# VHH binders against Rho GTPase-activating protein gacQ (gacQ), part 24

Target 1, 189 residues: Rho GTPase-activating protein gacQ (gacQ), of Dictyostelium discoideum (Social amoeba) (q54sl6r67to255)
Amino acid sequence: GSLPFLFEEELPTILVQTIDYLQLFGLQTPGIFRENGSLASIQSYRSLYDNDKPVNFPPHEAHVVASLLKAYLRELKVPLCTFEHYDMFIACESIADEKVKVELLKKVIAHLPPFNRKVMKYIFSFLQKVVENSNVNKMTPDALSIVFLPTILRPQANTDLEILQFTVEDSKSTKTLMSSILLNYDEIF
Below, E stands for the ipSAE of ESMFold2; O stands for the ipSAE of OpenDDE; V2 stands for 0.75 times the mean of E and O plus 0.25 times the DockQ between their complexes.

## First folded at step 19 (VHH; framework vhh_8ghr_2)

Design p2 (from n5 with S32E; at its last look DockQ between E and O 0.73; V2 from the best seeds 0.00; counts 0 for: pae E 2.8 > 2)
Fold by ESMFold2, look of step 19:
Structure p2 (fold): chain B 189 residues (1-189), chain A 126 residues (1-126)
Amino acid sequence: as target 1 above (189 residues)
Amino acid sequence: EVQLVESGGGLVQPGGSLRLSCAASGFNIEDEYAIHWVRRAPGKGEELVARIYPYSGSTYYADSVKGRFTISADISKNTAYLQMNSLRVEDTAVYYCARGYDEIYGDSTYSLFDHWGQGTLVTVSS
């Protein structure tokens, strides 16, 4: 990728535009974030963002826009949760006592760079709305842990395929991390 | 323990039909994941043949099988099926059932699998 770097004072345009769209048009879409939109459409929008061109999404592109948001997050050179904190997040998953786990998650998130924490807060506020609609969209916290968490939490790797394979393997052991953050949003953020 | 068990392979003449079954246990096929059929022909790499998301009914077919193969799922039996009609010699392969999902990364689509069946042989020969 050519997607913009995360470290800016303002929320990135692509992040705001995709989330605004999904709040209006994506919350009732079955399999949102799990099913892909058209690759050709996704690449067309990526090209527009890469060249700083205006982007307007039509009303029935929810899978495309969700795929684009995931691509943006996944292709950051440093993931939102950072490489430095990866092992700390993974360790939180193994904590059996939910109160202890949440206390540790709060501390780990507080130690992220402030802009990363701001973006996480923004994204997870939106993901709460996705989960609120899971009776229709089928995207529970467990489902999001599998398909969304790898876009923001991954170990350092040398190739795109290694990145995807590592996060799939680790997602087997991080299945409840997303739920713990979403259910304790106000305490953590 | 997540388990996928394929059945229904065998020898068939060109133009014939077979139905493959993929019986799942340890999870509900209506939940979170896609069920894929992947085949490996002698001397060839793996080819994604078809995929279904049972909860939405969304399907994918490789161009090589469109119009001839139909993927389906029976939620009550926790089983996915591949109906293969108008079989050709080039359809000869070991067919695997796999659980996972499709993901776009960069300029490509990847199928990511966390569980595979052991495969069932389909031979199409006169």
Scores: ipSAE 0.394, ipTM 0.704, lowest interface PAE 2.8, mean pLDDT 87
Fold by OpenDDE, look of step 19:
Structure p2 (fold): chain B 189 residues (1-189), chain A 126 residues (1-126)
Amino acid sequence: as target 1 above (189 residues)
Amino acid sequence: EVQLVESGGGLVQPGGSLRLSCAASGFNIEDEYAIHWVRRAPGKGEELVARIYPYSGSTYYADSVKGRFTISADISKNTAYLQMNSLRVEDTAVYYCARGYDEIYGDSTYSLFDHWGQGTLVTVSS
């Protein structure tokens, strides 16, 4: 079973399969990543992945698959953007000059572990497509900052409840980061 | 400044109806969040009553109010509503409108709120 660690050389199967699915069935789904799918369905798929069983998503489960992806990322022992770099990401939010902000983001992301950066690049490439379809799915960069960014950027916590608390507290402090990263994707990655 | 203002509360008899309104300002209800109605009864904790994603109309209801309450939103007015029918004494509470979204942590779903209204009192009494 895949431990909630990002130490493999290849992209985790769950990432590839969920993102591939969402590229086909999720991009034009209103509220993708905002609305949660059935918890039971999510848990079922989690169990399959945990037991290295084959997973096939039906075409009508975009919210389930999106929630599954978020859950996977959220449950990593170390978040994708790592605890070490959390403060630097937060510091970027307060920078008024966009050019300076982007330069700092570029530096911070460049200093992530290579595999984390690879995964981030992969995910954000997909998120660009999500944003490109925002006229239909209503998922702007700011919306993604609220509902998606906390899954990959969070402070160190001991329990899910603590993570929940931090998510609420930090939601105000990271509102523009997704926009800055996505709009400057090529420069940053 | 983000603000939510509830209205429409009052005293009603069992079986009666009320319609609550939540007027939002400082943000568009369609853009980033869901609108929730949360109530707090005397001596009890907070209970999520209903939620709507205004952009899609997707709704959630607590089991305690299913079939009796209807949440809706008017994007053009930047306002959410809670139509409460067949009111019961146990529906007596302060009803709050809250901006937020639902998220899964572990094996549970949580509602995350960042802004609340001042609340409106609903009293159901014979």
Scores: ipSAE 0.737, ipTM 0.865, lowest interface PAE 0.7, mean pLDDT 93
ESMFold2 (binder alone), look of step 19: mean pLDDT 83; pTM 0.827

Design p3 (from n5 with S108R; at its last look DockQ between E and O 0.82; V2 from the best seeds 0.00; counts 0 for: pae E 2.4 > 2)
Fold by OpenDDE, look of step 19:
Structure p3 (fold): chain B 189 residues (1-189), chain A 126 residues (1-126)
Amino acid sequence: as target 1 above (189 residues)
Amino acid sequence: EVQLVESGGGLVQPGGSLRLSCAASGFNIEDSYAIHWVRRAPGKGEELVARIYPYSGSTYYADSVKGRFTISADISKNTAYLQMNSLRVEDTAVYYCARGYDEIYGDRTYSLFDHWGQGTLVTVSS
């Protein structure tokens, strides 16, 4: 099921299925992760996963599936990049020297819980493919920093509204992290 | 520098029409996030009126303006538009152009904005 925690040994089914779908149908979709699908559809799929029911995504639901993936990640009790490491990630953003930044990112990511790191590696491998198709889907690393990164990197908050506020305020402060990680994927992971 | 500049506001009678323009500079709307029209009526809060993703043409309209307003974008001019027909007194507001995107938090969809124009006043009065 869709657990609010990343403590399993295997990749969550929702991650595998959504990413598999998006690799087939999402990479060439303009605005993937930028545009949201139907909220009703997203909630329907969430319910299925929450109840361990089989899920089959039909064609032409890339935005729904992408939004579902984001929602899942966002709703984790502890973000993928964890609260503990949040400040370090933010500190990386302020580093002007790219080499130094990448080295620090490598260290920070290496210190994530092993499963979190595994999931992150898996997700970012997919995101590389997204970026490779940016000429069509318009999703550059910078764009992903804005619309995707907040789903996995956020400070501790008590309400969705607080998270929303954070997203608005800090969207400008993490513009380069996605690029730094994706462009140096092999070195970091 | 990212900038949005609205124009086209004015005084019109009920049933009249206006076309607002939002000229963007410092970024390419085709490669950017959605362009939104948000209005603020006197004594009221902000209301999302319409949104367009210029690269796809995907649009959204508030229920209050559906069938009357049309949002569009001209990539070649790096400008978004809001065609307002069948204007009503309750459409009176300052209309802002904003760059942003929609995001889901919990069971609701929110519009997140990072840049705003200065706004243009639309007054609908007999």
Scores: ipSAE 0.719, ipTM 0.858, lowest interface PAE 0.7, mean pLDDT 92
Fold by ESMFold2, look of step 19:
Structure p3 (fold): chain B 189 residues (1-189), chain A 126 residues (1-126)
Amino acid sequence: as target 1 above (189 residues)
Amino acid sequence: EVQLVESGGGLVQPGGSLRLSCAASGFNIEDSYAIHWVRRAPGKGEELVARIYPYSGSTYYADSVKGRFTISADISKNTAYLQMNSLRVEDTAVYYCARGYDEIYGDRTYSLFDHWGQGTLVTVSS
């Protein structure tokens, strides 16, 4: 029979490089993930990654790197949480009992494709560090629910206007998912 | 719960100055939000005038007001301000304070708002 791969898939280079940079240089940056870096710089780095060219981030680029990470996640043809599981994630938000909500979140995340779950675990481990530094960087779980969660959890959209509408609407309807996952990280992952 | 209340509008002559205030309640402006000033002239669409992230002091100004208007925030008063100098007739509009943030989608920057104030009328007329 055919022999499957013996090793797990590697994390995407852009994901590892942006998160490594932000762990070193971004955790104390006020408004990280909320404020944007230079659009020209972001597009330049996108082009380098799209063409498999080496990328080395210079110092003092935290907003650019954070913007690049968000753009990478947002522009995936299928979001990290997938379109298939979107309704299940939204249903978890509506659950009043926190213990029941967390148990269902664990199940929904376990049903994601294994690579997606691995990436989520990696990202949320890093986001815990962002929240731990929120006294300086000002990025609480609530803030991340608004600006970060839409990059990984969204319904299918056809236009930029639909994406903008869903971002605003989703942030109003998914206010507790980010904090529930972060506060229960070890149980969920 | 979240409220934004504008004040300070009025009638001024061209070349004059006016200071608008946006008092926030239900949240701290030092939290990771942007405060925007948006204006609507009669019969015209919305124009983003200025934006500040109070926690970092990062600002943005429309080209039409750059050098004449200054956005600022006083965290201790939970209030944002728009200092408008060298006013022109074309600055006549209802000015709104809005909370949200700016985001890049593709090759453009968009402002996303979750709360708006009631607006304050600024009339610049000789």
Scores: ipSAE 0.470, ipTM 0.763, lowest interface PAE 2.4, mean pLDDT 87
ESMFold2 (binder alone), look of step 19: mean pLDDT 84; pTM 0.830

Design p4 (from n5 with D107S; at its last look DockQ between E and O 0.79; V2 from the best seeds 0.00; counts 0 for: pae E 2.1 > 2)
Fold by OpenDDE, look of step 19:
Structure p4 (fold): chain B 189 residues (1-189), chain A 126 residues (1-126)
Amino acid sequence: as target 1 above (189 residues)
Amino acid sequence: EVQLVESGGGLVQPGGSLRLSCAASGFNIEDSYAIHWVRRAPGKGEELVARIYPYSGSTYYADSVKGRFTISADISKNTAYLQMNSLRVEDTAVYYCARGYDEIYGSSTYSLFDHWGQGTLVTVSS
């Protein structure tokens, strides 16, 4: 089921199943993570996961599944990159020297809770594959910084509206972080 | 520098037609996010009119304009368009084009924009 916190020792089922699906049907989908699927479909799947019901995705719902994954991550009570480490991630963005930036990112990520780091490593391994197919899906690291990174990195907020406001403001300030992490994946993780 | 420039607005009678253009520069619309048309009527808030993802042709229309308005994009000209037919008095507004994408928060979909045009006024009056 869906968890408000990353508390389990094993990867959440929704995370594994959505990523497995997207590896098969999402990598070649233009605008993956940029376009949303049907809200009704997304909510239906969320309901299934919330009730520990079996979920099977048909092969034509890449946008739905991608949106489902984003929604799951976004709705965590504490974001994957945690509120505690938010400022440090943002500080990394302003570092001009890439080596220094990568070293700091490595350090920040290393200080995440172990399970968060595990999940992040898992997700970013998949995102590397997304970027490898950017010629078709148009999802560059920069694009992912804008449309995906806010789902796992955000400041403290009390409402979805606040999160929305932060997303608009912070998207400009985190444009290069995804690239720095993905291009230095092996060093960072 | 990213820039969006609207044109094509004007005064028309009810039932008339207008075609708005949104010329983009500083980025390639094919490789970028969606182009949105947003309007602001006098005394009212912003309303999303239509959206297109140029690379896929995926479109969205507000219920208020479905069947009357058509959004399109010409990648070769790096320009988006809004064909407005059967115009009504209630369509009177400043029309903006904006670069952005749609995102789901909770049970609602929101449009997130990072760049706006200056807007073009559309007045529908007898």
Scores: ipSAE 0.715, ipTM 0.857, lowest interface PAE 0.7, mean pLDDT 93
Fold by ESMFold2, look of step 19:
Structure p4 (fold): chain B 189 residues (1-189), chain A 126 residues (1-126)
Amino acid sequence: as target 1 above (189 residues)
Amino acid sequence: EVQLVESGGGLVQPGGSLRLSCAASGFNIEDSYAIHWVRRAPGKGEELVARIYPYSGSTYYADSVKGRFTISADISKNTAYLQMNSLRVEDTAVYYCARGYDEIYGSSTYSLFDHWGQGTLVTVSS
């Protein structure tokens, strides 16, 4: 399938459709973004999007739709946080003073291409709703950092195996990054 | 500190049964983690045997154990279990309990772990 660069002013259809679905059917789903949907179903929907076919998600497929969203973000040719800013995002985690960390995060995010920042704002607004329902769905900011952050922040790599290797190592150095962004959303965005 | 402590291993004859326990401390198994049972037989690599997400009850079993093994969890005891029935000589291994989750990368599913127990030995022989 095709992995577009983010160079449009409108939000991608797959992004809007998956997030709209998850706002209706996914917020109370235990383990959303951590449990996987059926790989066969995910590939089927991917094929429909790749061939510009209509996609209609039935109710009760929250894990499939969440997995599809993660796959879409992971497969972007340039990740949402970009390769250029990767080291700066990683460096933010090492800052002990939370106020200083948030100030730097705001600056790094402000230097992203404007469309990337718009997409991040859209996604993180939705993820706040996931966190607000964590008593039922069990997805705290820390849980999301483990499973979701790798889909938007990665170093340059040539294979899925290299990406996995970097994800495992970098997760040790990005433990609270998502929490800092989510808890300071209004200041950052 | 997160800990996973396995127990219940031992020596059994083929066709016998064992129940393994994985007692968790330092976190609640009701949280969004998966609990896995992984085994390593002599001279072999690691094999994922079974996995449960205790908060939802979602399970996975390797083909080699389907119908013979049952994974379960008791949230009130913060413990996961592996009921092993109709044991075979090839089930002989050290069985580890591990915390983590499964993730799709490309067309494959990988199990990612952040904490492991020390293992419990299961020997199946006459």
Scores: ipSAE 0.508, ipTM 0.761, lowest interface PAE 2.1, mean pLDDT 87
ESMFold2 (binder alone), look of step 19: mean pLDDT 82; pTM 0.820

Design p5 (from n5 with L112I; at its last fold request DockQ between E and O 0.81; V2 from the best seeds 0.68)
Fold by ESMFold2, fold request of step 20:
Structure p5 (fold): chain B 189 residues (1-189), chain A 126 residues (1-126)
Amino acid sequence: as target 1 above (189 residues)
Amino acid sequence: EVQLVESGGGLVQPGGSLRLSCAASGFNIEDSYAIHWVRRAPGKGEELVARIYPYSGSTYYADSVKGRFTISADISKNTAYLQMNSLRVEDTAVYYCARGYDEIYGDSTYSIFDHWGQGTLVTVSS
């Protein structure tokens, strides 16, 4: 075989646990990442993680777990794509030539902090499995661009209402950004 | 071009019924979108009445209409419906069909819409 490579345990526990759960119980769930789980359940799990308490997800909570993952990403003090690179990601959407767009996306992602790039690679590897099951779960790359992209790409804002307002405006200008990354995963990462 | 066309509004007495239709074109309602009914009463803001994700059948109803209104979808006709029973004067409004989804931000749920219909007037009066 190949030279041994040890997994580095720098990925957040909530990220790993939610993605592991969703790989088992979420890939066949219609509307995963678009439909919400119970707000009360999401808040309960957030409290457990915030207080370093054990978390156990029952098998029928895929929408709750997907919502929790989105909430975790949305609530990072600096979004995964960072504020500094926001305008460059938005500019990529305006590029009509897909090859040129992908080349720029690769460069922008390569300039992210190394940990952010590692987390993006991990998440997008999982999201490829979601789109591979889109015949059943109904979540195409374009659907994910609408509902998932706002959790990792946003401008600086002061309130949840401001974030929502930018999400509406960004949905008009970032409709295919996720699909460009997902369809060109191996080139970009 | 995505379009939503409402129909079925009209004049009705209190206690009566109406069925609203929202015919969709330019997309399939099965395509992981929510279809919402939103109403705007005279002198009042917008109120989310009901929402369905047609691909899963998942529904939501405002407390003000729960038990009286039923949202449904017919994928083969690419159409959503709002069956309104036991109508009251306070149900008088322009009813809009809207495409989008519901999302949680912080401690609140918000509806996000990318396309709206033209509306259909429902008047409930003696």
Scores: ipSAE 0.556, ipTM 0.806, lowest interface PAE 1.9, mean pLDDT 87
Fold by OpenDDE, look of step 19:
Structure p5 (fold): chain B 189 residues (1-189), chain A 126 residues (1-126)
Amino acid sequence: as target 1 above (189 residues)
Amino acid sequence: EVQLVESGGGLVQPGGSLRLSCAASGFNIEDSYAIHWVRRAPGKGEELVARIYPYSGSTYYADSVKGRFTISADISKNTAYLQMNSLRVEDTAVYYCARGYDEIYGDSTYSIFDHWGQGTLVTVSS
């Protein structure tokens, strides 16, 4: 199938609606972004969005909506953090000095396409709220590095299988990046 | 150090029961990702048997074991279990517990693991 692109002037409707929903019903959900919702439900919603149909989420589908958000991001033809900047993000992971790491992350993110940066800022603002509720939802920055970051940061790949392989191999390689970005959100964005 | 240790495997007759244990150390299963039971039968690939998110109790079962196997977790003991009833010859395999989570890629769900136990052999034979 055709992969979506981030070329809109405004935030994509699917991003706005899923994040708005998750802010209401997802923040207190244990395992949000760890647990997947029904695949059939996710596919149904994807079909609606793909056909520009109106979408209404019921209040009990936090995992479905979270999975829908991840799927959307993962399926972008070019990841949110772009292939061009992938190596720089990975290099940041290896920096021991947090101050230096944050400075480099700031620089890398500043060099993302303006719309990508806008979307990233929007998403990470929401993720801060997720982390603030980690006592209930168990989603620490480190957890998000593992289960969420791969959706927006990945190397060049042509198939879902390749993306899976990357996720399996590099599951530990980006463990601290989410924390560094979220804890220094105001400085970076 | 993260460690998973399986136990409870053995030889049983068809129709018999076994209870496998997966003792976790180096991390708290309540605060972690899902615990999975994965089996590998002779000459076959890996098969996801069951999965539990201990903090929520959310479970998944393969169709091949639904109604016969039950996965559970005891947070106080930091241990996951697999109760296997009505065992069949085709259930013969090395059973592994693994720490990981499930992820959707395309139209399929995959399990991603970061730690495995050593495995325990379950043999179902007359």
Scores: ipSAE 0.723, ipTM 0.863, lowest interface PAE 0.7, mean pLDDT 92
ESMFold2, look of step 19: ipSAE 0.549; ipTM 0.791
ESMFold2 (binder alone), look of step 19: mean pLDDT 83; pTM 0.827
ESMFold2, fold request of step 20: ipSAE 0.462, 0.483; ipTM 0.758, 0.768
ESMFold2 (binder alone), fold request of step 20: mean pLDDT 84, 84, 84; pTM 0.834, 0.833, 0.831
OpenDDE, fold request of step 20: ipSAE 0.699, 0.715, 0.703; ipTM 0.851, 0.859, 0.853

Design p6 (from n5 with I104F; at its last look DockQ between E and O 0.73; V2 from the best seeds 0.00; counts 0 for: pae E 2.7 > 2)
Fold by ESMFold2, look of step 19:
Structure p6 (fold): chain B 189 residues (1-189), chain A 126 residues (1-126)
Amino acid sequence: as target 1 above (189 residues)
Amino acid sequence: EVQLVESGGGLVQPGGSLRLSCAASGFNIEDSYAIHWVRRAPGKGEELVARIYPYSGSTYYADSVKGRFTISADISKNTAYLQMNSLRVEDTAVYYCARGYDEFYGDSTYSLFDHWGQGTLVTVSS
């Protein structure tokens, strides 16, 4: 096998394919990222990706595709925001002055590994479009903080049960992080 | 302040019906949250009974109540309801209204809650 893109690091195929689908078919879907798709469908697509098989998403599966994207991010061995920077992200929430919070967020994100920052930039660019359609899809930045942020920001844990328990606890302490990043995207990235 | 207030509990004979109400304040139930009914029978843990996303009408029911209970929402009254028909002694429990959402972790779906009501007692007995 050849490496046709040796000089250019590519985004993971599942990330690009799910986001491309959602940009086309998911932006107007009520509750996107909050409502779950069929577990059977999600697992079927995971099997295809795990076996390096072609994936083609049929129409009307926005909830399945959104669930698949969240599962992919949640299953990364090291979360996108990394364990190392977890405490600093959490500390940003306590900053009352929005300008100071955004400046700190910019610094924390700039210190992420370069590939992680590239992926974050890509994902948050897409999430801006989700928020722009929130009058229809009902997914405000605060709603995304609850359902999406846990897929990329978590403390070190040994089991999915521990992650779920931290998700509930952390949602109270990270309520506005997504909105601060999304509303200040150009300054931060 | 987000609050959920249950009402409509009481004593009913087997085979009877009750309608529980969950009045929400501090948020609109049309927002992207789910409203759940969760029950706890004496000496038992919590059981998710039903869940609705009011903005889409998407519902879920536990197998133990499917076909007998109906969850609904009235956005204009900011209130969710649980219509309970064909009640059985086994349905005796404190019923709680809870706000949250369902999420996929591992190979299972879990319900996550950030606010709970005070509960309302339903007793089914002769």
Scores: ipSAE 0.425, ipTM 0.743, lowest interface PAE 2.7, mean pLDDT 86
Fold by OpenDDE, look of step 19:
Structure p6 (fold): chain B 189 residues (1-189), chain A 126 residues (1-126)
Amino acid sequence: as target 1 above (189 residues)
Amino acid sequence: EVQLVESGGGLVQPGGSLRLSCAASGFNIEDSYAIHWVRRAPGKGEELVARIYPYSGSTYYADSVKGRFTISADISKNTAYLQMNSLRVEDTAVYYCARGYDEFYGDSTYSLFDHWGQGTLVTVSS
């Protein structure tokens, strides 16, 4: 019964299970990560994971599972892209030259804690598949910058409300980061 | 430039009907986020009325308007609509169209908006 953290050494079960599910049932779901599933369902699954109970997702809950994944990431005490590196990521956004931007992103990501980098690599590999299906799911890299990136990249905040405010205010400021990372995945990771 | 323009507001009697339109430009509603209708009544805060994801047709309604209001979208016209039936005095408000998406934080769901229309006034009075 606490805020979720990233497990050391092994990928958290919730990450593996949600992403595995979404790879099967979420990639061609219109609005994946844009639409939230039932809050009650999300809370139910959260409770199961919090109590280390087995979780089985039915095939019709892509939005629920996607929301669960986002919630897990967002609720980490320290975001995947740590507070320490937040400013550097934001600085990357303002770089006009794509090559320079990618080089800097590579460096910033390389300096993340090893496990964070591992998790990020894992997540972004999945997100590449999401983007590959953007013709159906409507999730372009730019869209992911808006609806997904804030879950892993945010300034330090003390409350969910503050996080919400950040999401609203900075939704315009990180439009290109997801694209730059995804399109240069092999170079960066 | 992204723009949303509302129309269709006016004065109606209780029990009457209105149809609001939200014309979008600068983006394709099919490829974009949800379109929301938000209203602000005199002396009250903003209230989410309805939401639609045009690409899927997924809709949401506030409890206060369920069964009376219908949100829809015409992709070919890049326009969203709010059909308001059985209007009540308490429906009096400025109605705004907004582009955004829903997100949950903690145990609550929030609507995040990045663009708003200018609003259209709906007055329900006998």
Scores: ipSAE 0.604, ipTM 0.812, lowest interface PAE 0.9, mean pLDDT 92
ESMFold2 (binder alone), look of step 19: mean pLDDT 82; pTM 0.818

